# Designs tried in a protein design chat: miniprotein binders against 8-oxo-dGDP phosphatase NUDT18 (nudt18). Part 5

Target 1, 325 residues: 8-oxo-dGDP phosphatase NUDT18 (nudt18), of Danio rerio (Zebrafish) (Brachydanio rerio) (q568q0)
Amino acid sequence: MDSQSSILEENLEKILRGEGLEFDSVAEQVDPVTLRKNVCYIVGAVIFNSKEEVLMVQEAKRECYGRWYLPAGRMEECESILEALQREVREEAGIDCQPITLLLVQEQGPRWVRFIFLAEETGGSLKTTAEADDESLQAHWWDRKSPLPLRAHDILSLIDAGLKYRRNPWFPVTQPVDFPCHVVCQRLFLTFISSRADADDRLWLLMSNNNTSHHPRLPIVVSFRTYISKAVSKLIEDCMPSSYISVHIRGILGVQHNGRIPGKTDGICFNTLVLLENTEEGAEIGSPPSLETDCYRWQEVTNQGLKAKIIERIKDGSVLPFQSL

## First folded at step 18 (miniprotein; from z2 with K29R)

Design w8
Fold by ESMFold2, fold request of step 24:
Structure w8 (fold): chain B 325 residues (1-325), chain A 81 residues (1-81)
Amino acid sequence: as target 1 above (325 residues)
Amino acid sequence: SEKVRITIIVEGSPEEIREFLKRVEEIARGLPLWVVVIREGNRVWIEIRGDPEEVKKLAEEILRIARELGLKVEVEIEVEK
């Protein structure tokens, strides 16, 4: 049992550091997703120069010809998320870049997932109109004041997020990690914090009981034809089917993907931090809700250092944001 | 008897969402229904499952609160055997 507790604690620390955890199975047999058939991943870059001007690209596509946007585009087969980012920035802006951190992950129902990065220029030269092609017409540094005809205004909040992170990072650097996954899913850090006056808070995590394994594992929920965030409700229904339950998705601790084998490793696993809200406002609550199945259990986190780290991430909201549109 | 599932999706400002969630909890807690509230930033999903008349009654109250607060609202209904 001491060996089981040690491996769990090590795994939790890896996830908190954004290193992820190898993805070895899902509870249910599901078909793999396929890039360009039933999933679409988009990368986008927020890059500033020393004057805090942001890298912008003038669109060449007929629907938005001549309008401006962040460097962005669809992931292609056999690419990692980072490779897609670097390719898109190079193709559209002429700039080499290195990621600093993910700033935001967005979803539009089952249609697409977008990965927005804060990144830095490491080489290359801004694309000029003499180099215009089907990818873009040119690239400029924008002072964020001068009028530009934008393709869409959604990028303004993305640029603002990049500025805020540069000035005051509020979550640890988070970058995608290289682990294969065949489905779009979430590994859930589903937490409950019990409180008592004049005593330390206690932290509980929901764990899966795998009949074929003696190692506790965090639950996995698979997304199927719906918003990724909504899929959390499937887990709640499985283990707490006759209750009022309120959860707060705080954000994600990490993103896992590799894309090396089309049609087999095109999935993504998000490590999602979720807080189960206390049953009564302001009340002292000593234990998490009862579970109506033996497929799951509540595991108390008794390591004081680990407990403090997790509670601080929850209370401070120190996580990579995840946004459903 | 049949069961139904309704998903109500709302979006608004942080202050509007905080008030919305407080009022929803007050009317939904303790009902003979399965109710899951999922908050993600300024977006909230509310899933309700149970007897059709009880689900409809709760959903109408939730929608009334959302309208009073000026929230953006979407609804999806599914009948279960």
Scores: ipSAE 0.804, ipTM 0.921, lowest interface PAE 0.5, mean pLDDT 88
Fold by ESMFold2, fold request of step 24:
Parts: structure tokens; sequence; C-alpha cells
Structure w8 (fold): chain B 325 residues (1-325), chain A 81 residues (1-81)
């Protein structure tokens, strides 16, 4: 194996293990995003006590005054995602917490991205009405049965996801990793699986052909003022602009963020697992679609262990969910 | 000539989405249009780009299928130069 192949496989393994990779740039002219200017990140926590009651906070904000929600709030400058989570839970509920895993990443078009965590209480004490302030009025454990006026009902499915994960995790623990990024983007594991009845499956990955580099890289798709998930179509258009193409976004393998330098490291890179859908009825289904540019190429994954890991994640859906609202 | 880009967004149950995707592929494959179908759970984006008349014809068929299946639908239209 040569140095280029070894480097690629090592990088793929790092991403699969949730270790991430330093962010690759797409173009010099891509302007950095800025927190509070053109991106908004929200953190939210699902925390259970020993009775499986969920931590809730009573909102102090004028538009939802007195209604209840999960501990949640906007990320501030110079914070990591985890720091924002711990700060919000402490401020709104009086509780110290330790994240267990991301449960779900959500987007609401270009307006915001929300990171929902399963977390555990590690200290502090529930905020009382005597401690009410602009952050919240109080916090309580909710039995999930008693009437409670909710700010919004979207949290019910988030609470359910937390319960399901506690009882039967379906993807590896996934936490944000500390890598700077200047844009909101996806590093794409865009996969094609070719199969024949009498042979093992073959796995192909779409790789970026940097004409001046002998170092293959996974493609990066930048999002600007649109749904992050929709941006996958930009890559498809770049390499297959005359075709009918169907893809299935399986979820994400990891989240990369740093946040330390306002206006420079306010971006996020998602490592996204995508399957190019097969049609079973043609002989040509045995190979990936032709590319209409030399800027990309299909790379077969011949390392059997690596191939098996990737195929398992695809087929089992063993990835952190990403949801567009 | 001018080109049009339409994005159709649908949501529904897993069964409805599976049937929708099957029918969309049957009518869209082979047309002189660029078509990308992106599935994420029970949400599907369909981007169509090409000649305005051909894009309109396909979009109307896709919307008819979505209506027959009772799917939630959103549409975005953009004229490209």
Amino acid sequence: as target 1 above (325 residues)
Amino acid sequence: SEKVRITIIVEGSPEEIREFLKRVEEIARGLPLWVVVIREGNRVWIEIRGDPEEVKKLAEEILRIARELGLKVEVEIEVEK
C-alpha cells in the first residue's frame, strides 16, 4: 500500500471513530460565518433522574412566560457546544451536568441549528422560584404524565429519543470534537454499494480529485442561507449534472466545532453519511454512476475491515440522526 | 435559453414516502432534465432543473402523486440564467 492509500484509510477510520479531521477548505472566497450575525446555534438537554422524570424549566421570556420546556438556549461567543450546554443547564435549572451523547441535530432552514444532548446530573440543585431571573423562573422534574403547560410540543419526541437511547443505544456515543471551522458545511461520506448475487458487496466512496494534490480528500459542501441537508445536491450537480440521482442521507458520524475566535471559527463541519441509491434491474447497477468531471473520482474501499464497518453503519442506520424542520 | 429550478419538499409516513419515491423514479428517470432526489428520514427534497416547460410538466406530475398519497408539500421556484 502506498502513502496516499494509507493516509486515506487512516482518515476514514478516524472519522468513523468520531475523532474527526481538521477542516478542509473548499474555496478561498468562502466567507467565514459569524455567531449572532448569520448563524444561530441552540443547545438543549434531556436529563433524567432515577425515576425517569425529565428536567424541565419554566420560561421567563415574555413570549412564553410561565410555560415549560427543556433546558435550552443560544450558544454564545467563544464557547464550545459542550460549554454552551453546561452553561444553559446551570443558568436555567441550577443543575451541573455532563453530556452523555448527542441525540439529534436539527435545522430550521437558515434560521438555526439545534444540538440536543442526553446528559446526566452531576451536581447543583434545582432552581426555585426564589431564584427566578431572566434566564428562567424555576426548574422541576416532570413525570411526563401530569399536566404541564409546554412552550411547544416538539420536545416530546426529543424526550422519547432520550429514553430510547438510555434503554437501547442504536449508535455509538457521539460528542462534538474540538476542530475549528469557518463555515457551515458537510464532509460527505457519499457511498455507493454494488452487489451481485454470487459475490461480496463492493463499496465505493466519492473522493475529491484535487488536480494539484496527490492527497485524496472527502468532498466538502458548504451551506449558505439554506437547509444544510439540501446542500448535498450541490455536490451531485458538480459531478453528475445531466443525470437522475437519488440519495439517502443516513445521518452524521460526527460534529466538529471550536468557537474560540469570533468571526473565524464560528462554523461547524458535519461528517455526513450518504448512500447513493441503487436500482436493482440493470447490469450497470454493478458500478457507480459515471462522473462528468475529473474533479472527483470513485474510490473503491478494498480494506475488508473498513468496508464492513462502513456498510454496517449504512445498513443498520447506526448514526446520529440529522433532522430538517 | 432560460432554465428553471424547482425544489419540491414532501413529508409523510414511511409507507407513503416509499410509494412516492417509487412513482417519482418511474416518471423522472430518462427525462432531459437534471433531477436529484434527497431522502432524509420521512422528508424528501426533489430538485429539478431544465427547460421551463419540461420542468413544469414533471413538477405537476410529482405534485399530483404527492396529492394522491396525502403528503405534506412545499415548493420553491427559481429562474436561472
Scores: ipSAE 0.807, ipTM 0.925, lowest interface PAE 0.5, mean pLDDT 87
Fold by OpenDDE base, fold request of step 24:
Structure w8 (fold): chain B 325 residues (1-325), chain A 81 residues (1-81)
Amino acid sequence: as target 1 above (325 residues)
Amino acid sequence: SEKVRITIIVEGSPEEIREFLKRVEEIARGLPLWVVVIREGNRVWIEIRGDPEEVKKLAEEILRIARELGLKVEVEIEVEK
């Protein structure tokens, strides 16, 4: 018993640090995704210079010709998310960069996932109109004040997020980690907190009861065609089919992606922090909702340090933002 | 028996969503329906599953609340055989 609890606690600590865990065989029955066929990933960069000017690229595409956007493009086969980011920034802007952190993950299901990074310039030179191609016409350091015809105004919030993070990082540095995944899925860090007036908060995690593994595992939910955020509903339906349940997706603790083998490792595993909200006002709900299946169980987190850390992350919102569009 | 699933998607400010969800809970709690609320940032999915008449009734009430609060709403309906 003590050894299993210790392994679980260590795994939870890894997840909280943005580290990866090996992908469990639970999804082996699901067909792998293939980049540019049934999944599409986009990378984008918010890069500031020493003057807090933002790196912008001028679009060469006919539909938005001459409009400006952030360096951004689609991932290619056999590259990591970071390699894709560095490639796109080089191709579109002529700039070499290093990622500081993920700023935001945006999604419309597995067919459109965008990874926005805060990055820094490490070298290169701004692409000029003499170097114009089908991807971009030129690059410019924008002071964010002068008039610039933007392709879309959504970049303004991304730029603001980058500035905010640089001034005061509100979540730990989060980078994609090299772990193979064949599907787009979430490892759910699904929490329940009971607060009592005269007692310390109690914390539970939903665990998968996989009889095949000697170790407790976090539930994994696979996303197919719907919003990634919505995929948790299936787990709730399986566990609590007769209940009113409210869950709040707090954000992403980590991103696992390898991308080295087309059609085999093109998947992504999001380690997702979720709070099951306690909806009963005034009842001393000392326990999480009852489950209608043995496939899952609630595990109380008794380690005070780990409990406090998890609760802090939930309360502070110190998690990588995840946005369904 | 034929079951229906209705998904109501709502977008709004955190304050508007909080008020919306409070009112939804008041009407949805204790009904013989499966109701799941998924909140992510400024978006909420409400999935309702059960008897068609009961699901429809609850969905209409939720939609009324959303309209009263001036929230952006989308509705998806799935009929399960």
Scores: ipSAE 0.777, ipTM 0.926, lowest interface PAE 0.4, mean pLDDT 91
Fold by ESMFold2, fold request of step 24:
Structure w8 (fold): chain B 325 residues (1-325), chain A 81 residues (1-81)
Amino acid sequence: as target 1 above (325 residues)
Amino acid sequence: SEKVRITIIVEGSPEEIREFLKRVEEIARGLPLWVVVIREGNRVWIEIRGDPEEVKKLAEEILRIARELGLKVEVEIEVEK
């Protein structure tokens, strides 16, 4: 019991720290995803200089020619997410950069996933009009006040997120972790919290009864040609198919991706923090919903330090935001 | 046994979403339906599965609540064999 509990607790700590866990396999029969065939990943950068001006690039593409945007572009084969970021900033702005943290992950259903980074300049020189090419016309630092014809206004909230993080980080530095994955999926930290007036909160996690390991594992849900966030309902249907269930996706604890073998490691695993909402009006709710299958079970987190860390992340929303568009 | 699945997607301010979710819970609990509500920031997916007449009744009431609150709404319908 102590050995199994220790392994689980160690794995939970790794995920909470953003280190991830090696991705073995999934039970669902889904073909591997393939970059540029059925998945598209976009990287974008928010980079400030010492005056808090933001790095902007002038678009060379026909439909938005001359308009300004953040450095951004599609991930290419055999790249990590970080390599794609650094390549795009160099190609479009002439700037070398080092990522500080992910700020936001966005999805547009099955069409694309976008990774927005806060990053810092480490070298290079701003691209001038003399260096204009198919990637961009030029790059400038923008004071965020002067008029500038933008390609789209969605970047304003991204820039604001970068400023907010620089001033008051609200989640730990989170970088993609180098673990291969063949599908787009979520490893779910599905939590239930019970509260009592006379005691500390109790915390349960939904665990899989997978036979491939001697220790319990967090459930994995696979997405294909649908919103990643919506796929949480597949897990709920598997284990609570005749109930009213309300969940709140809090955000991402980590991102796992490798990209090294086209058609085999083009997937991505999100470690997603989810709260099962209390379903009664009362101030105290004693137990999580019953499960209608032996494939899963509720595991109480009895280690007080670990419990406190998880509850704090949930209550404070101290997680990398995930946004469906 | 024929079943219907409907997904209702709403977006709104945090305050509007909180009120929406409260009202949806009040009308959906205890019905002979599978209902999953997924909140992510200012977006909510509501999946409803069950008998066509029961699904229709609940969906229409949820949509009515969304209109009253001025939420952006999308609906997807799937018939399951």
Scores: ipSAE 0.810, ipTM 0.924, lowest interface PAE 0.5, mean pLDDT 88

Design w8
Fold by ESMFold2, last read:
Structure w8 (fold): chain B 325 residues (1-325), chain A 81 residues (1-81)
Amino acid sequence: as target 1 above (325 residues)
Amino acid sequence: SEKVRITIIVEGSPEEIREFLKRVEEIARGLPLWVVVIREGNRVWIEIRGDPEEVKKLAEEILRIARELGLKVEVEIEVEK
């Protein structure tokens, strides 16, 4: 094993732990995204007390006046995702909080991305009707059983996911990490597993070829006015023009964002775990599909510990869910 | 010759999507077309590129399957040089 191989393996471990990597250059040159102009990020919180009641806020907005929802709101300029979360919970519910983990990331095409957190109360006091303002009318702990007029029912599955994670976490704690990014993009952990019943699985990872002496790096795809999940097809078209390719986006390993410089660091990099499905001809042994370009290569992951970790994340779905709406 | 690209987007219940993917795989394997299937939960993007008549034939069959299963469907069409 040489020092380049050790650096690659350490970088893969960092991504698996949700720590991220400093953002590299992208192959496609696009203008930076700008918060409030062409991206909209929403944060939302699932917070339980010791009785497993969930924090709810009563909406002040005309369209849903008096209806109840999770604390949620739009990220503002110069905020990190975590700062936005803490600000929104404080403004709407009067509660101070600390994030425990991202629970779900959602997208609605190019219109918005929503970050749902499991978080815990650390201070403050519930907002009362005497404190009603444009942000909310009041806040309440809901037992999840008594009647409560909800703004929308989409939050029920979010609350259930928070309960499930609190009781039995199924993926590592994952928090946004502080790395600036100027575009909305994915760093792809694009994997191929060759499996046989009587042999150990082999794992292949798609890597970018760089004509410099730089360390190997994972491919990055940029999203431009489309679903983030769909952008994976751009990489597939560039390197695997076979007649049929099927991929399964498993979820994300991490989220990288900074937000410090409006119009320059308003982007987000998702570290996305993707499985390339075997064809029937390669299902039991197989090698990954041929690449039609020398811009990429398949790298076998031969470190047994690292291979086992990656395969477990894929097979068990032990990843932060990503949901396209 | 002229090429066509279409994107078919479907969503449905987990069981409907599982059956849909099985049937799409059966009809799309081995065709002289570029076909990429991207699954993310209960949402699937199917992108097809190639000869207009072959693309049309496959797309119509995929849409028939989606209709039979009651899936929500969106289609985008692009003509390429």
Scores: ipSAE 0.770, ipTM 0.906, lowest interface PAE 0.5, mean pLDDT 87
Fold by OpenDDE base, last read:
Structure w8 (fold): chain B 325 residues (1-325), chain A 81 residues (1-81)
Amino acid sequence: as target 1 above (325 residues)
Amino acid sequence: SEKVRITIIVEGSPEEIREFLKRVEEIARGLPLWVVVIREGNRVWIEIRGDPEEVKKLAEEILRIARELGLKVEVEIEVEK
């Protein structure tokens, strides 16, 4: 195997495992984001006790005073996503926790990204009304059956997702990995599959032809003001200005964030699995759509094990859910 | 010539979205327009770029389909100078 192909396959395997890759120089020309200035990240926890009761907090904020929600808050400077999660759960609920997995990422562009975790209690004690402050009034283990005045009903689907995952994990454990990023972006794992009735499926990945790297790299698309999910359109416009292109964002393979240096490493890189849908009925599309630029190329995945693994992840939907709101 | 970009954002059930996308493909495929469909969960972005009259016509047809299916729709229009 050519040394370059081996490195690529190893990198693809890392991404598929939810591991990170170093950020490529392509985005160095883009100004860094700054937490609480032009980006905002929120963490939230779905925590169950041994009785499958969910940890709830009572809001102290005037707008929703006395209503109940999941432990959730905004990330602060100089903390990781996990540190933020643990801090918010401690501050709002008095509970120490450890994350099990990301359950869902929600977004409205870089200015509002929410990371929802399934987590477990490791210690602490429920915050009482005697400990009420500006963060929360108290915490409670909710049986999900008794009446509780909720701040919003969106938490019900999050709780259900947590229960579902605990019963049957439908994607691999996915935790944020410590890699610095200066922008909010997606590393696109953009796939094309050619299915043949009497032959093995063929799989291609879209690769960036950046002269600065000795090996093909996955494309990176930076998000500025629009939905993060929508940012793939820019890549399609640049390389496939064809009449009709359909892509399906399957979900996230991994999340890269460092957060250590305010205004320099406040960015996030999402390793995003995308399927370019083969929409031509009846054409044996034996190959992916032609590219109108040399900046990108299709790379066929010939490693049968790797190919099968990628196709399985696409078919099963065994990826971290990503939701634009 | 002045180019227009229209983005149509649609939300619905998986079944509704599937039917919607099928109908959109039938009308959008083969047109001399740039059309990108981005599906994420129960949300779809359709971006259309080209000549104003043609873009408008396709957008109106897509919006008709969305309305017929009872889908939630938002529209963004950008005029490129």
Scores: ipSAE 0.781, ipTM 0.928, lowest interface PAE 0.4, mean pLDDT 91

## First folded at step 19 (miniprotein; from w8 with W45Y)

Design c8e
Fold by OpenDDE base, look of step 23:
Structure c8e (fold): chain B 325 residues (1-325), chain A 81 residues (1-81)
Amino acid sequence: as target 1 above (325 residues)
Amino acid sequence: SEKVRITIIVEGSPEEIREFLKRVEEIARGLPLWVVVIREGNRVYIEIRGDPEEVKKLAEEILRIARELGLKVEVEIEVEK
């Protein structure tokens, strides 16, 4: 096997495991994002006790005063996503926690990204009304049955997702990994599958032909002002400007974020699994769509084990859910 | 000639989205327009680019389908100079 193919396969396996890859400089001079200036990240926790009660916090904010929500807040400068989660849970609930996995990523473009975790209690004590401050009034273990005035009902689906995951994890444990990124972007794990009735499925990945690196790289698309999920359209426009193309974002394989240097490493790289579903009419049944640029190419995955793993992830939907709001 | 880009954002149940996408494909495939359909969960982005008159026509048809299915719809229009 050519040394390049081996490196690619190793990198693909890392991505599939939720690990990170070094962020390659985006060819376009994009200005770095700055936390709380032009991007905002929110963390939230679904935490259950031994009785399957969920940790709730009572809001101190005037707009929702006395309503209950999950422990959640905005990331601050110079902290990781996990540090932010642990801080917010401690500040709002008095509880020490460890993350188990990301449950959901929600976004409205780079200006609003929310990371929801399943986490477990490791210590602390519930915040009482005597400890009430501007962050929260108190914390409570909610049995999910008794009446509780909720801030918003969206938390019910998050709680349900947490319960479902604890019972039957439907995707691998996915936690943010410490890799610096200066922009909000997606590394696209963009796949095409050709299914033949009497033959094994063929799998292709879209690769970037960057003139600067001899190694095949996955395409990176930067999000500016639009939904992060929409950013793939630019790549499709560059590759397939005259085609009807159907793309299905399956979810996230991994999240890369450092957060250590304000205004330099406040970005996020999402390793995103994408399936391209449609070919042009008249294309050979079983080939990926033709590309109108040399900047990208299709790479067939010939390693049977790796191919099977990728196809399984696509078919099972065993990826971290991503939701645009 | 000025090109127009229209983005139609649709939200619905998985079943509604499947039916929607099927109908969109039937009308959009084979047109001399750039059409990209991006599905993410229960949300679909349809981006259409081309001549203003043709883009408008397709967009109106897609919007009709979305309304018939009772889907939540948002439309963004960008004029490319």
Scores: ipSAE 0.783, ipTM 0.925, lowest interface PAE 0.4, mean pLDDT 91
Fold by ESMFold2, look of step 19:
Structure c8e (fold): chain B 325 residues (1-325), chain A 81 residues (1-81)
Amino acid sequence: as target 1 above (325 residues)
Amino acid sequence: SEKVRITIIVEGSPEEIREFLKRVEEIARGLPLWVVVIREGNRVYIEIRGDPEEVKKLAEEILRIARELGLKVEVEIEVEK
């Protein structure tokens, strides 16, 4: 194994563990995003007490006055995603919390992203009606059965996901990591698995031949004006512009963000796990499709432990869900 | 000399999406077009790029399949010079 391969494998392990990597530069000049100007990030919390009742807040906003929802709100300047979560739960519900894991990341293009957390109560006390303000009227533990006028029913599946995760986690604990990024983008873990009846599966990973970097790196696609998930097609067009290509986005391995410098580090990098699907009928496929450019190459993952971990996550779908709305 | 790019976005049940993807592959393979199919759960993006007449023909067939299966549909169209 040479130095480039060893560095790559270490970096892949870090991403797979949810530790992330310091953000690389992008190939083109792109203006940084700015929080609350051209991007809006939402945090939301699913928190259960010992009776498995879920924390709910009564909305003070005119549009949904008196209706109930999860604690949720917009991220502010200069805060991390975790700080935003803890601030919103405290402001709306009066309690302190610590994240257990991200449960789901939702998006409607780069201008709108919502982070849903499973979290635990660590202190404080429920907000009462005497403490009502513009943030919320009060907070309550809901038994999930009694009638309660909800602001929207989208939270019911989020509550269910939180309950299921507490009982039987289906992906490793995943939390945002503190790395600056100036754009909303995906670092692509774009994989191809050969599946032959009489041989072990082999795994290839698409790599960038970018001369800007002093080491090989995973491709990055920037999201401009369409769904973040759809942006993977830009990379596929660069690599295979004359082909029929089918890919399956499995989810994300991690989220990288650092909001410390407004207008410069307000971006997010998602480490996205993608499978290039085999669509040929009846044919055994021993190698990935040919690339139509020198800008990228297929790199086989030969470390058996690493290969096994990646293939397992692809096949089991043991990754943080990423949902376009 | 102009090229057209269309993105068709569909949502449905797992069974509907499986049938949709099978039928799309059958009609799209081998055409003189660039076609990318992106699956994310029960959402599928189909991006088609090429000659306007060819893109229109394929897109109309894909939309017909989506309608037959009762899928939720959104379409985005770009003209490239």
Scores: ipSAE 0.823, ipTM 0.928, lowest interface PAE 0.4, mean pLDDT 87

